# VHH binders against E3 ubiquitin-protein ligase RKP (RKP), part 2

Target 1, 188 residues: E3 ubiquitin-protein ligase RKP (RKP), of Arabidopsis thaliana (Mouse-ear cress) (q9siz8r82to269)
Amino acid sequence: KLHGDLDVSVSQREGISVVHHGVGPPIVGLEEFSICGDIRIVKPPLVLESLALFSSARANACIWKGKWMYEVALETSGIQQLGWATLACPFTDQKGVGDADDSYAFDGRRVSKWNKEAEPYGQSWVAGDVIGCCIDLNCDEIYFYRNGVSLGAAFTGIRKLGPGFGYYPAISLSQGERCELNFGAYPF

## First folded at step 1 (VHH)

Design f10 (framework vhh_gefurulimab)
Fold by ESMFold2-Fast, scan of step 1:
Structure f10 (fold): chain B 188 residues (1-188), chain A 119 residues (1-119)
Amino acid sequence: as target 1 above (188 residues)
Amino acid sequence: EVQLVESGGGLVKPGGSLRLSCAASGFTFSEYAAAWFRQAPGKEREFVSAITSSGYTTYADSVKGRFTISRDNAKNSLYLQMNSLRAEDTAVYYCAVEYDTWSGPFDYWGQGTLVTVSS
């Protein structure tokens, strides 16, 4: 009944590896040790708010084959960079998802896609929107959706170079931005 | 402690063959995907091949049809069979396992093994 140190557990299916820190079955969620800045869980399990000027985090799921999607329900409409990053993508107080060449992001506040450089993409978003973040490693493409409607292919020929072979759901939030992450209702 | 130890590199002539081995220890190797990367002098490190825990394989276009990745989970070993070697295959070859976000990116790199293809 006593809980001591949390241990690392891993479960793997083809295309996804999930790391769970603690006891019980592996669950896809936020990787707390990945957090740069200050992210608070406002409502369990995954309603998040950035309390620092710029905060970033990864999920505990590594995607290395197949087609996978997660959703972000926006509670605010300010600057958020949502997408995919390798373990090698640096998170700092000024740099997050989409600021390195091994990361890819959509930002609906600035209506842009980010892979080291910004390019116009997508639509302006509003609070209440649900953003779908899809990676298709069968085709090496990344797609974003707004309320179930595709915004088109954002990135093609996505790179697999550098340390970090697979891609993790990853987010960056400016201060005061809030969202809810949804990785689905099933364990991996 | 997690360790990866590469072996099997050497000097071969163009058209020759080599088999690289990587011995893994300190973790449950059978649960993880594993990969080979290489780095030629003056170039960036590049992906060569990967194998999933279930045995599905992926190859870089430059090596497809010539190289074969395989694993032996009972021996905690990863292999790369290299056939029809070319001068441009000259590089240090690294074994890598992508593990988790907590330990950081590829904390489990071997020291590498040098492959030189020249006549």
Scores: ipSAE 0.000, ipTM 0.143, lowest interface PAE 12.4, mean pLDDT 78

Design f11 (framework vhh_gefurulimab)
Fold by ESMFold2-Fast, scan of step 1:
Structure f11 (fold): chain B 188 residues (1-188), chain A 121 residues (1-121)
Amino acid sequence: as target 1 above (188 residues)
Amino acid sequence: EVQLVESGGGLVKPGGSLRLSCAASGSIFSDYAAAWFRQAPGKEREFVSAISGGGYTTYADSVKGRFTISRDNAKNSLYLQMNSLRAEDTAVYYCAAAPLDYYEGSGYQYWGQGTLVTVSS
């Protein structure tokens, strides 16, 4: 388990800011107001499906210091771009996580890493796989795991951000793709 | 790159049925999301239905329960089964496709020439 995994207690640690929506304590989850396209929760708490050609969303947690990880359990094996994006990263019906220089993604369907352009990275994934998405702002690196096995550093020298900015867990899903997000509230 | 050719349009009475077909060529169709759009006389083009490479579907509220989109990747074909047709369904119907891994432009990149559906009494 990496130090700084996203869970309900991490909102009290330095390096993360969680946006509080509604009543109760701040909990890391999907920022529904960030959704571009059409993503719905098909099974609570966080089994998501894209109903549009290409849909994107962010979590409500901003990472600005330290080493942090979240996981994605794949319900389907098609195109999904999983990783990290700033609040300013544009989400459109054709562009999502990894399509701009302030976002970084892994896609195991096409066996590629994305930061504006695609490069070969990682392994083909199958339904049932758990993908770990890690960001380390101490050394400016992003790396991914497949079922607990490291795929190596995907990105080094990631873009440094000014005060008030950070990286959010972020996902993009093609139509019909489904996944479950895990921010530490549920065992992997 | 894909080319799309629609067929199956025609004249039908209200309450009748039609099945539209769209033949894709030039590439592997399963690598594309596909959709049907329509444009009624004097109106803007509107979305009707879409289907992913894996067969997941979505529908406009006006056609949900009456129309069924399907695909046959082995035949490089897209279909729209239209049941319980209404005068309001009269339009030119267009087949459209987008590569699953294409991130330039906006929306659907490949379009057919359209097929006319007229629902009249």
Scores: ipSAE 0.000, ipTM 0.118, lowest interface PAE 18.3, mean pLDDT 80

Design f2 (framework vhh_gefurulimab)
Fold by ESMFold2-Fast, scan of step 1:
Structure f2 (fold): chain B 188 residues (1-188), chain A 119 residues (1-119)
Amino acid sequence: as target 1 above (188 residues)
Amino acid sequence: EVQLVESGGGLVKPGGSLRLSCAASGFTFSDYAAAWFRQAPGKEREFVSAISWSGDTTYADSVKGRFTISRDNAKNSLYLQMNSLRAEDTAVYYCAAVPEYSYGDWDYWGQGTLVTVSS
């Protein structure tokens, strides 16, 4: 055990594990201990604003099997890197989601997908858009959606990892960017 | 009853090597996912490397190519071979494990072993 005032219990259903800091039913939300940079959090709804040049965070949900999706409602249209990351992805003032082997991001400002290197993908986004971030570990693929319309497979051949070090919903925001997170979706 | 005990930490010069060990009791590592984390003075705990119950490995970019995680089922031990050590690798290193049937966060932690990289 490490130092800190962290009491953790785990709740699970097939393919997802949720870190719960306390008693009662687990809630999928932002893992505040993951925050790098400076993020202002407003609840409800869950809205994040980056106060540092570059800020990153993960959800408290680890995805290791099945098909899962979360949504990001954009309040601004600037640089944001949205997707999935393992614990191995570095969160620094210059690195975030999409900057490691097992880390995948979509950035609609630059119309790019990121997995260590940028490649063209998707569409330009605007404030008010809802971006769907989908991981399908049955097919080993990651997909993004814009306002419910699929942008196609972004990444294929993603590695299957085990419980505890699978994929987390994760975001990186440049200074002044704002978005609302919704963790309640599983695509069928 | 499940316990993890780290060993192998010490003082080493930049460019040197160390091998950390983590001995398990109350279970076997072959049935567990296991990982190494580290915490440098004044910094948050960071992920270093993990090995799944299926044997897949993953590494933080800062240690990739220099560190190797492995298990020895005969000795019921987890290892971290650390090569080409740098001053920024100075930290307390922690062993962690989660049963293959328990999902999510790391359930079991060791007490840590100090690694100091200094000339």
Scores: ipSAE 0.006, ipTM 0.323, lowest interface PAE 9.4, mean pLDDT 80

Design f3 (framework vhh_gefurulimab)
Fold by ESMFold2-Fast, scan of step 1:
Structure f3 (fold): chain B 188 residues (1-188), chain A 118 residues (1-118)
Amino acid sequence: as target 1 above (188 residues)
Amino acid sequence: EVQLVESGGGLVKPGGSLRLSCAASGSTFSYYAAAWFRQAPGKEREFVSAIYSGGSTTYADSVKGRFTISRDNAKNSLYLQMNSLRAEDTAVYYCAARNLYSTKFDYWGQGTLVTVSS
C-alpha cells in the first residue's frame, strides 16, 4: 500500500457526501480536522465549547443538492455564527462562518445575518433556544428557525457551486460559548 | 485537475530554517486538502504535514513544534516553514493535493531537495 496516504472513508447519497475518518459506517458529526481555534466536546457526541477567543468548525457532511437542515441547541446566548460554508471559507482567529462571500451565518446575539457583510435579521436568542439552519439548493436559499418558527429567508440567490463542491454545516463560537449540534433533525 | 510545483529547497546547517513553497495551477486549489511528504535517501516516503481547506492542520510527530504548514488560496500556494532543522530532516520534499472525496493524494509535485548538513 502507498505509504503516507490519509485513510478516509467516504459515503455518498444523492445531495450529500459524508467523510469519515475510521472504521465502520459514517456518522454525520463534527469534522475534527476542520477545527480552527480550540473546540472541546464537553459531552459526546456534540455538546461543544469554544476555548479560544474565536473558534470555527464544519461538519463532515457536504451538501450539493436538495434541501437539508440541522439544529443548534444554545447552552449560552453569546456570539455564535451558525450556518453554512464551503471548503474555501477561511477559518482564522478573527474570521469564521459568514465572514466570506461563500459562507452564510445567523447570529442572534447581534441579531444579524452575515455574508461577508452584516445585515439586520432575525430575533435575539436566549440560552435554551434551538436554532434551525436550513439550506435549499433547489431555489438557492438559506433559512433560519428559532424554536421551530421560521425567521424568514435570510439569503436568496446563494452562490452556486460547480460539480464536486458543496456547502457544509458550519459554526463559529466566541470564547466560552456552548451549543449542541443535532444532525438528526432531518435525515442525512 | 491541478498541477503542483515546489520551490525553496537548499542546503542549511543544523538548527537553521527554510521555507518551502508549492504553486498550484489548474483547478480551484482552495477546495483540496494539501500536504507535504518527504523521502530521505534510502528510506520510504513519509507524511510530514497536511492542511485542509478550512485551515485545520495535522503534523507527523517528528516535526511537531518545528514545522508549520500554511496556505494562501488567493495565490494558489502552499507553504512549509521549517525551523530547528536536524540532519534527519534531509530529504526530497513533495507537495501533494487530494480532492475532498478521495481517500489518497492523487496530485504530486516533482519534489525539492532539502539538505541539512554542517
Scores: ipSAE 0.000, ipTM 0.114, lowest interface PAE 17.5, mean pLDDT 79

Design f4 (framework vhh_gefurulimab)
Fold by ESMFold2-Fast, scan of step 1:
Structure f4 (fold): chain B 188 residues (1-188), chain A 119 residues (1-119)
Amino acid sequence: as target 1 above (188 residues)
Amino acid sequence: EVQLVESGGGLVKPGGSLRLSCAASGRTFDDYAAAWFRQAPGKEREFVSAISYGGSTTYADSVKGRFTISRDNAKNSLYLQMNSLRAEDTAVYYCAAGEWLYSTEYDYWGQGTLVTVSS
């Protein structure tokens, strides 16, 4: 726990730091304080729907070393930008994951990868697909998977901004898009 | 430390079924995500399937619809039900455990169990 704060749990394994509000083991989940726009949890814990034209959020897990992956099960096939963002990456009603140089996203609706600018990447996705979002800080690369099959390296030379850099699982959803985040279990 | 021991491998004809088991000792699967990997002769180790502590699963495309991963935390065991087996499923199957389902690095590995699919 943090000094003087009885409602906060902090766990750190080599390569990942998790902040969880509550009593008990830290659990990787959505960081509600990160939400820009309007995201509703339609099925607890992590089936999400964007109610605003464009909504963004981060997980409560910071990856700063090693190789890590999370999954997104698509309940709709429209515009979603899925990937990784630093804490400093701005989320606004017009800017989300992949719109700044300290964030990286895959969008299977537009079949593109985003790091400030769009480039062709990947495959068109459909509702029911599971998208894997992998970051490898040993090689400074980001990979995406569709239904367990690699789409190849999306990004190389991953940006490390200043001391204490770290990347968070992060998503941006256009209005009406729905997905389920899956981080697995992470008890300390 | 976790010690993992696989069992259930053997010879089976194409179209047959096998159920692999992995037993943990030293510490319970309750604390870990768990996975199955396989390695055919002369090939790299390949991911097959993984399951979180809470039961969330993921599968390699080559096994989707044919293999089912499951766990029994009370029995400290992990299973892989393999149906509609094909010659290309022939490999040594390894059980693995780690803190995170989606980590590509697992902390603990079994010794492997051989599955041979041939007529």
Scores: ipSAE 0.000, ipTM 0.138, lowest interface PAE 15.4, mean pLDDT 79

Design f5 (framework vhh_gefurulimab)
Fold by ESMFold2-Fast, scan of step 1:
Structure f5 (fold): chain B 188 residues (1-188), chain A 120 residues (1-120)
Amino acid sequence: as target 1 above (188 residues)
Amino acid sequence: EVQLVESGGGLVKPGGSLRLSCAASGFTFSSYDAAWFRQAPGKEREFVSAITWGGSTTYADSVKGRFTISRDNAKNSLYLQMNSLRAEDTAVYYCAAKYDEGFYSDYDYWGQGTLVTVSS
């Protein structure tokens, strides 16, 4: 029998820090106190739905060295901005991941990449697609994948802001959009 | 010195079989997840198969039922048994290893690759 666990744990690795309160190893998940708008966990642990017009959240994992990836399984095909943001990136009811210069997002509904401003990138997505969100701090690049196929480098020369910099998996969803986050319990 | 060294590649006819080996050294292989990837000329690197440190296996749809991944922790070795080979399996095959069950990480260690050519 081979089944992936829904519980995700992080072993001790340089380049990643996970905030976890409780007993046991750190578990990567949604950082509840990061939520702007209204995001509900509709199926534990990580099937999410936006109930507000525009909602944003970060994971509790900070990447500050190395190459790391997470996946988003789309349950709907509407506007979602998926990628990476620092702790300083402002989330509001109109601005989320990709709307500030310290955040980077892919949006397959509008076929765009976002870093403060939009540029064409990638492919149109459909419900059922799995989007890979990769950050490579060895060469300062961000890549996205659709169903395991690379869409090419989205961003180069990504910003490293001062001491204590770090990028978090981060998402923004328009009202009614649903997705499942996967932080590495499953193979490719 | 950390190394992954692939062997067993070669020329084979369609329908034939090959067994690839990967020898790991310089780290505790038994604590790592391991995988095979391949890259055909003019194409991107693609996932072939993975095996966790505990022995659970996963296969790409294109090779499922034809390829078998296995490991021998006592010998620090990873294997890929390839049966019913097709021209589309022609690629350089890479061994890879990573240490992390949680957050998705890229593979920590990569081999130099071994060429598999399937032609008549």
Scores: ipSAE 0.005, ipTM 0.254, lowest interface PAE 11.1, mean pLDDT 84

Design f6 (framework vhh_gefurulimab)
Fold by ESMFold2-Fast, scan of step 1:
Structure f6 (fold): chain B 188 residues (1-188), chain A 120 residues (1-120)
Amino acid sequence: as target 1 above (188 residues)
Amino acid sequence: EVQLVESGGGLVKPGGSLRLSCAASGLTFSNYAAAWFRQAPGKEREFVSAISSGDYTTYADSVKGRFTISRDNAKNSLYLQMNSLRAEDTAVYYCAATPFDYSEWTYDYWGQGTLVTVSS
C-alpha cells in the first residue's frame, strides 16, 4: 500500500538542511545512498566499520551557514579521514574525504590535514579518542579537536559555495577501521 | 626532507627471483600506504603492487601469484619479492608512498628507481 511508502522530505534550520524520510523530528545520520565501498553499521545507530579497502560516506545534513560540529569516537587508530565534503566530492575505492579541492579532512594516524594534498597537522590519535570536526562558515575555517582540546585552525579561506550548496559531515575509513559518529550537536 | 631509496635490482635469467628493498628517511612507512611502480623502456609507468598502513595488499593482474609486497616497520623498509621473472618484467622499479590508501594516482613521494633486467 501507499501508506507503506515514505516520502523524502527536507527539514531545515537556518544554516543546516537535513534530508529524512517519514514523520517525527529530523534525525541527522549517515546518508546510506552516499556510501562508497562497504560500511557496516556494527552497533546502531552510528558505530561504523569499513569492510572495503577504502570506504566513504556523508551525513544527511547540509551545512550552508553558521558554525557546526560533529564528533567521531575512534574505536581503532588506523587511517581515517574525517571532515567535510560537498556533494561534488568524488568517492571512489581509492579517493575520499580530503582528496578533492571541495573536501577537507584530518587524519591523526598520519598526523595530516587533507585538501587535495597533505600537510602536517594535529596530533597522533589512539583508539578511545574523540575527534571534534568543526566548520565555521562565518570565518570560512575548519578546525579539529582531540578530546575537547583544539588542534588549531586546519583550513582557512575554505571554498565558498553558491546558493543551494553546502558542506556535509563526511568520513573515509581504511579496511577494518571503526568509529562512532555523534551528531547530537545538530538539534532540529 | 623525505627520501626513498630503492635497492636490489640487477640482471636475472627468466624464471629467476629478485628481492627489491626501499628504505625511507623523513617518513615512517607504518603511517603511509606504499607501492611499487615500474616503467619499461618506451612505455608508461604502470602500477605493480601496493600495501596499506593496515597491511592490506593489492597487485596488478600481470604480477599476481608471482610478486609479494611486504614491509618491516621496525626497519622502516618496503620490499617486493619477485618470483618466476619474465622478460616482460624488465623495467625500472620505483618505490612510492602516499597518505592515500590504495591510490593509483596520487603518490607524494618517489624513489629514484632500480633497474631490473630479465634476460638469458
Scores: ipSAE 0.000, ipTM 0.127, lowest interface PAE 17.9, mean pLDDT 81

Design f7 (framework vhh_gefurulimab)
Fold by ESMFold2-Fast, scan of step 1:
Structure f7 (fold): chain B 188 residues (1-188), chain A 120 residues (1-120)
Amino acid sequence: as target 1 above (188 residues)
Amino acid sequence: EVQLVESGGGLVKPGGSLRLSCAASGRTFSDYYAAWFRQAPGKEREFVSAISSGGETTYADSVKGRFTISRDNAKNSLYLQMNSLRAEDTAVYYCATDLSFGYPDEYNYWGQGTLVTVSS
């Protein structure tokens, strides 16, 4: 498929693996063991807020083939770094998604794309915007959408990964920033 | 010095099962990523499975549903339960730990390997 969704119904499709730690049906959600800083679920299932100066987390979905997208509904407009990271991306109290060569992020507050270094990209965002985060492993590109409108290719020639590994939806939030992750659980 | 020692290899018939173990000294598996790789004669080393410090696992497509990676933190040991073995699984199996930054298929510490032969 030209465009894939990160919902539980696609967990068995080629190109996506959902990492499941609990009992019950597998769901795509936040990987609690990945959290650096302090991210609270302020409204179930996935309305998140950073309570630390800088917090990072990845989802429990590993993308290793094909074209996939998840969405982030912004409840605040401050610094958030949204995109994709491998398991090797370091999360610290000062480093998150886009701060290392194995991660890629869009930040609409600073109107920048991040892959270790910042470069101008995209548009300024506001609270209420929906940011689409797309990875296309058929052509090794990452691009973002704002309210359904493409912002163009952000990154080309993204690094190919070894077998058994992939890219994870990943976010970093400054203190007080709030967003809702959507992996296809709310189809309308 | 970090040392990894694999055991549990042997000869098994197609459809059989084996459980590999890897004992670590000088390093605690619960603090790091740990993985199993394999290398068949005349082939390149191939990723099999990995487990993170948080307990999440990944598997190569060729072994998904048949192999299970696990660890015992009290024994500082890593395991690979191999079920429904096929001739194509014949290889030397290696234990590895401490994921190298920026390259999720590279590891800093490796064991010497244990031979698994699947044959009639």
Scores: ipSAE 0.000, ipTM 0.136, lowest interface PAE 15.8, mean pLDDT 80

Design f8 (framework vhh_gefurulimab)
Fold by ESMFold2-Fast, scan of step 1:
Parts: C-alpha cells; structure tokens; sequence
Structure f8 (fold): chain B 188 residues (1-188), chain A 121 residues (1-121)
C-alpha cells in the first residue's frame, strides 16, 4: 500500500527524531516518499543511483539539536550535492539540496558549497571517496570531511529553526551518479 | 582518561601481510567510532579506514580490497589486517577514536602514538 498503511513509529532522543515504518528497532535510512526525480536503490538498503537528470531525497531523521554526521561513499565522481535540508526545501527536476536558503550542500565535482548560491569550497573528489556531512547546531555550523580529513567550515551562522523543525540528511544526484549512504544503526 | 596503544608494525616484503592492533582503555571500541590513519615521511596524515558503532566500515581508495578493519569486544581492541602490501604503504600508522554514536561527529579526539610499517625488500 502506497500511503498510510505502514506501521509508523517516531523515536526521539535529544537532538534527533526518526520516523520508522515497519517492525523492529528504529533505523535511520532513506525516506522513499521524499524522492523527487528517479532514485533507484541498486543495492538495499542504501546504494543509490539517479536515473533522472537530477534527483533528490531526504533521510527519515530530523536533527534539531547537537552535533550529527552522516557519510556518503561515492561510487561515481560526477555532480552530487550532499548535505542538509529542511522539509520546506523545494526538490524539482532542476533544484535540489543547496539551491534554497534552507539547505546546505557540498559538491566536489564543481568544488563548491551551495546555499542558494555557489561559492568555492573543498576539494575535487574521485570515485571511492567517502564524504562526511556534519552539522553542529551547538555553534550553527556545517562542515564536510573527505576520507576522514576536515575540509574546514563550509557554513557558519546557519539558519536557526523553531520548535518542531529541523535539518534532514539530504542528497541530490545528477543522472548516472551513484553513492552509498551511511547512517549506521541508531537504536532508541 | 582515554588511552590508545598501537602494536604490530614492522618490516615486511612487498606482497606480504601484517596485522596492526590498537588496545583501548577508558573507551569502549565496540560502541564508538574508531579509525586508522597513516603518515609517510614528508607527507600529511592520511585517512586509511574507519569502523563505526553500528559496525559499518569505510576505506581509502588506495587500500580497498587489501585492508580490513575489525574490532574485538572481549579485548576492547581495534585491528587493521593489511594484505598485499606495497612499498607505498610504508608509513607510521595511527589509531584514532571518538565517543560519538555511529553517524555523529567524525572529530577524533583520541589518538595513539603510532606504529611504523615498512614495506621493503
């Protein structure tokens, strides 16, 4: 069933809220109903490929306090915009993570950081790299890692959100780009 | 206080194998982030491999398929199994650890002193 018939539970610890559809412990993963474009899960649960010209998705985890990080293992080196977005960030066939002021992305193909506008940041990436996407709501900063090495602060003074709102791990992939998302087990 | 003590480094011929160990105290390896880094003479410290609280692993491209990171909960230790060693793997190898949950900060606050690996004829 497409809508409303999955068992839904919300598990919350200070700083994170996870929506879990199904049985067993809550697991952070891809929110499939967030997908815009065409993202295929080529190897469950989290090896993804974009089949549309530009595709975007969010994780099922909302970050509203503290310091949190997820990783993206790059299977290809083309355009990917990796980072953080609110639920209000528009996903279209031309707009994704980093294209609105409530989203923040790193793109190692174009060596740029995106928050509505592009600015130089980071290093060129290659297939096989692991990109760390870190948000620190204690100091309102976002920063990225390449293979465990910090690329420095990408964004400072990120937008503070009101009660009930937060940032989600979010990705955008150009056609043919492929990656593996890594959130780990997060039992509540 | 957290302590990380590396061992297992040494001289090995190209194509050989070594297993590095990192013994932890004041820190639970099985529940936290842990990683191996290396530094060759005249170069900056470089990422090699990481294991996360959930058991997921990552590897630098240059070592994928040759190196395997693992941990032993009973011994509270982290390991790096290095196979098919090459001259370019010659470096001091460092163990690093962080208390964050699996996808929390990659800031590594705890470091060992390093163990030398030399791959030479």
Amino acid sequence: as target 1 above (188 residues)
Amino acid sequence: EVQLVESGGGLVKPGGSLRLSCAASGFTVSSNYAAWFRQAPGKEREFVSAIYSGGYTTYADSVKGRFTISRDNAKNSLYLQMNSLRAEDTAVYYCAADEGPYWDSLSYDYWGQGTLVTVSS
Scores: ipSAE 0.000, ipTM 0.160, lowest interface PAE 13.9, mean pLDDT 80

Design f9 (framework vhh_gefurulimab)
Fold by ESMFold2-Fast, scan of step 1:
Structure f9 (fold): chain B 188 residues (1-188), chain A 121 residues (1-121)
Amino acid sequence: as target 1 above (188 residues)
Amino acid sequence: EVQLVESGGGLVKPGGSLRLSCAASGRTFSTYAAAWFRQAPGKEREFVSAISTGGSTTYADSVKGRFTISRDNAKNSLYLQMNSLRAEDTAVYYCAAHSYRLFGTTSYDYWGQGTLVTVSS
């Protein structure tokens, strides 16, 4: 969610809209107004730790067309739910990415994919792994990678609801879990 | 780096069938989205079909219902089954692959050298 204030701007390319603060090229990063729970940036810009029992956040990038990917480098191996969510997905102290029909997550601790309900998917992960999170709106598919190796299709026929829909990189972390987000270089 | 080598091209009569193969050298072919393109003499290269890492497929309107793309990650291979071939399908067919990339271009990065398909009596 964004409330709007001074220095908020929106930059757009085909298939992606980035909301950023300040001057210069738009940078994809954590949307601090989206944070539910307590996520601290332990090493700028994007090494994150959950200090609450369950924390969730979105990036400042909205994907509405095309194929887009981001990575999560795991610094711990506990429960993390990584993937994609719309603005309508509720973030609470008990609900996060993958807990609503407009959000999709992979959890390698429990070897599960989440879209309201858990289904077996993927591989068990360990600290040091890099998890790739891909959304392909040309094929309406979400899939994940572990250390560059595809885990196969996680979700097909992903939910698209009317004009203004879009999916954001989104994460949920249990207490003490730590990761680094990587959005690559995305200048406009 | 990935090397792609096409095979299976040849001469077929109209209405015939042909199966193209593309062998990828190197590990991690499963991390690549892959596609078939073709180029007839004097024409621009055109898209034929694509398959995602998750197995979702897309086809050009001109080949829908006649061509089927598939992959076998255990064999590092991509296939194109071509049925009900027409004279206008005559072209050099290219295998292409797109590697895993962070927020950026989705253009295909790796290309094979092509295999000729001729549909003629």
Scores: ipSAE 0.016, ipTM 0.270, lowest interface PAE 6.8, mean pLDDT 82

Design g1 (framework vhh_8ghr_2)
Fold by ESMFold2-Fast, scan of step 1:
Structure g1 (fold): chain B 188 residues (1-188), chain A 120 residues (1-120)
Amino acid sequence: as target 1 above (188 residues)
Amino acid sequence: EVQLVESGGGLVQPGGSLRLSCAASGFTFDSSYAIGWVRRAPGKGEELVARIYPSGGYTSYADSVKGRFTISADISKNTAYLQMNSLRVEDTAVYYCARDYYEGWAFDYWGQGTLVTVSS
C-alpha cells in the first residue's frame, strides 16, 4: 500500500479530518505539538519510545463520524494506555489517555480499561501483540482487539460534545515502552 | 450567535512588538474547539501561524513565527491572544482569528481581520 493513496482515501471520507502542515496530501501521523513528555521516533515512520517517566501524544486525525480503527504493535509489554481522546483531555507528566472523562484507554499490562477510573477489561498483553483500537460513532462505542480477536465493547455511550465533537487516536507510554502505530487499519 | 472580534493591529517598526486579542462570544473555551490565527498578505495565500486548544493548553506554531510569536488564552475572559515579538517586514498581513472546528482543516467562524503593517 502507498502512503499517498491511504492519506487521500482517509482525507476524502466523511467523519475524519486530518491536520495538514505543508504542501501535498495530508499525512496521518503523530501531532508533534501534542507531545507531553519525551517521545522519540526510533524507526520511521512510527516506531516510538517513551524517554520520560510518562509520555502522551495524539494523532493528527480527528474522528467525528463513522467507524474507524488504528493498530498498535507492542514492542514491549509494560504500561501503555492506548485509545482515544478529545482535544480537551489534559496531558501532563502524571496524566494521559484514560485519565480524564473525555478520554478512553486500554492497558493490557494491568488488564484494565480507563475512563478517569480503572475497571477490569481485556487480556494481559505481551511484546509482539497487535492491539486494535476501534471507535464506532454510529453506536457510540469503543472496542479493542488483541491479535485480531475482539475483547468486546470497552465503553458504551461515549461522551459527545456539542459542535466540534471529535476523538483522536491517542497513546500514553511509561518510560522505556515501545510501540509501532499503524493508521491504515479500517474495520470497513 | 458565535462571534470573534479582533483588536490590537497597527503600524510598527521592524523589531517591534504587538499583541492581538480575539474576544469570543456565543461559545466557551472550556470545549474542544481550537482557536487559530491565520494571516493573509497581499498576493500570498493564507497561512496558519498559531493555534491553541484553550481547554487542553496545547499550542502549535508555523516555522516562520516559532520563537517570536506566542499564542495564549484566558478561559475566564473567553479571549485568545497573539503576542508578536521581533516583527519583520514579511509579517505584514491581515490577521484573522478563527474557530478551528475541524482541527486546521475547516474554520467555521472568522473574525473581521486586523491589519498589521511592519514598516520603517
Scores: ipSAE 0.000, ipTM 0.111, lowest interface PAE 17.7, mean pLDDT 79

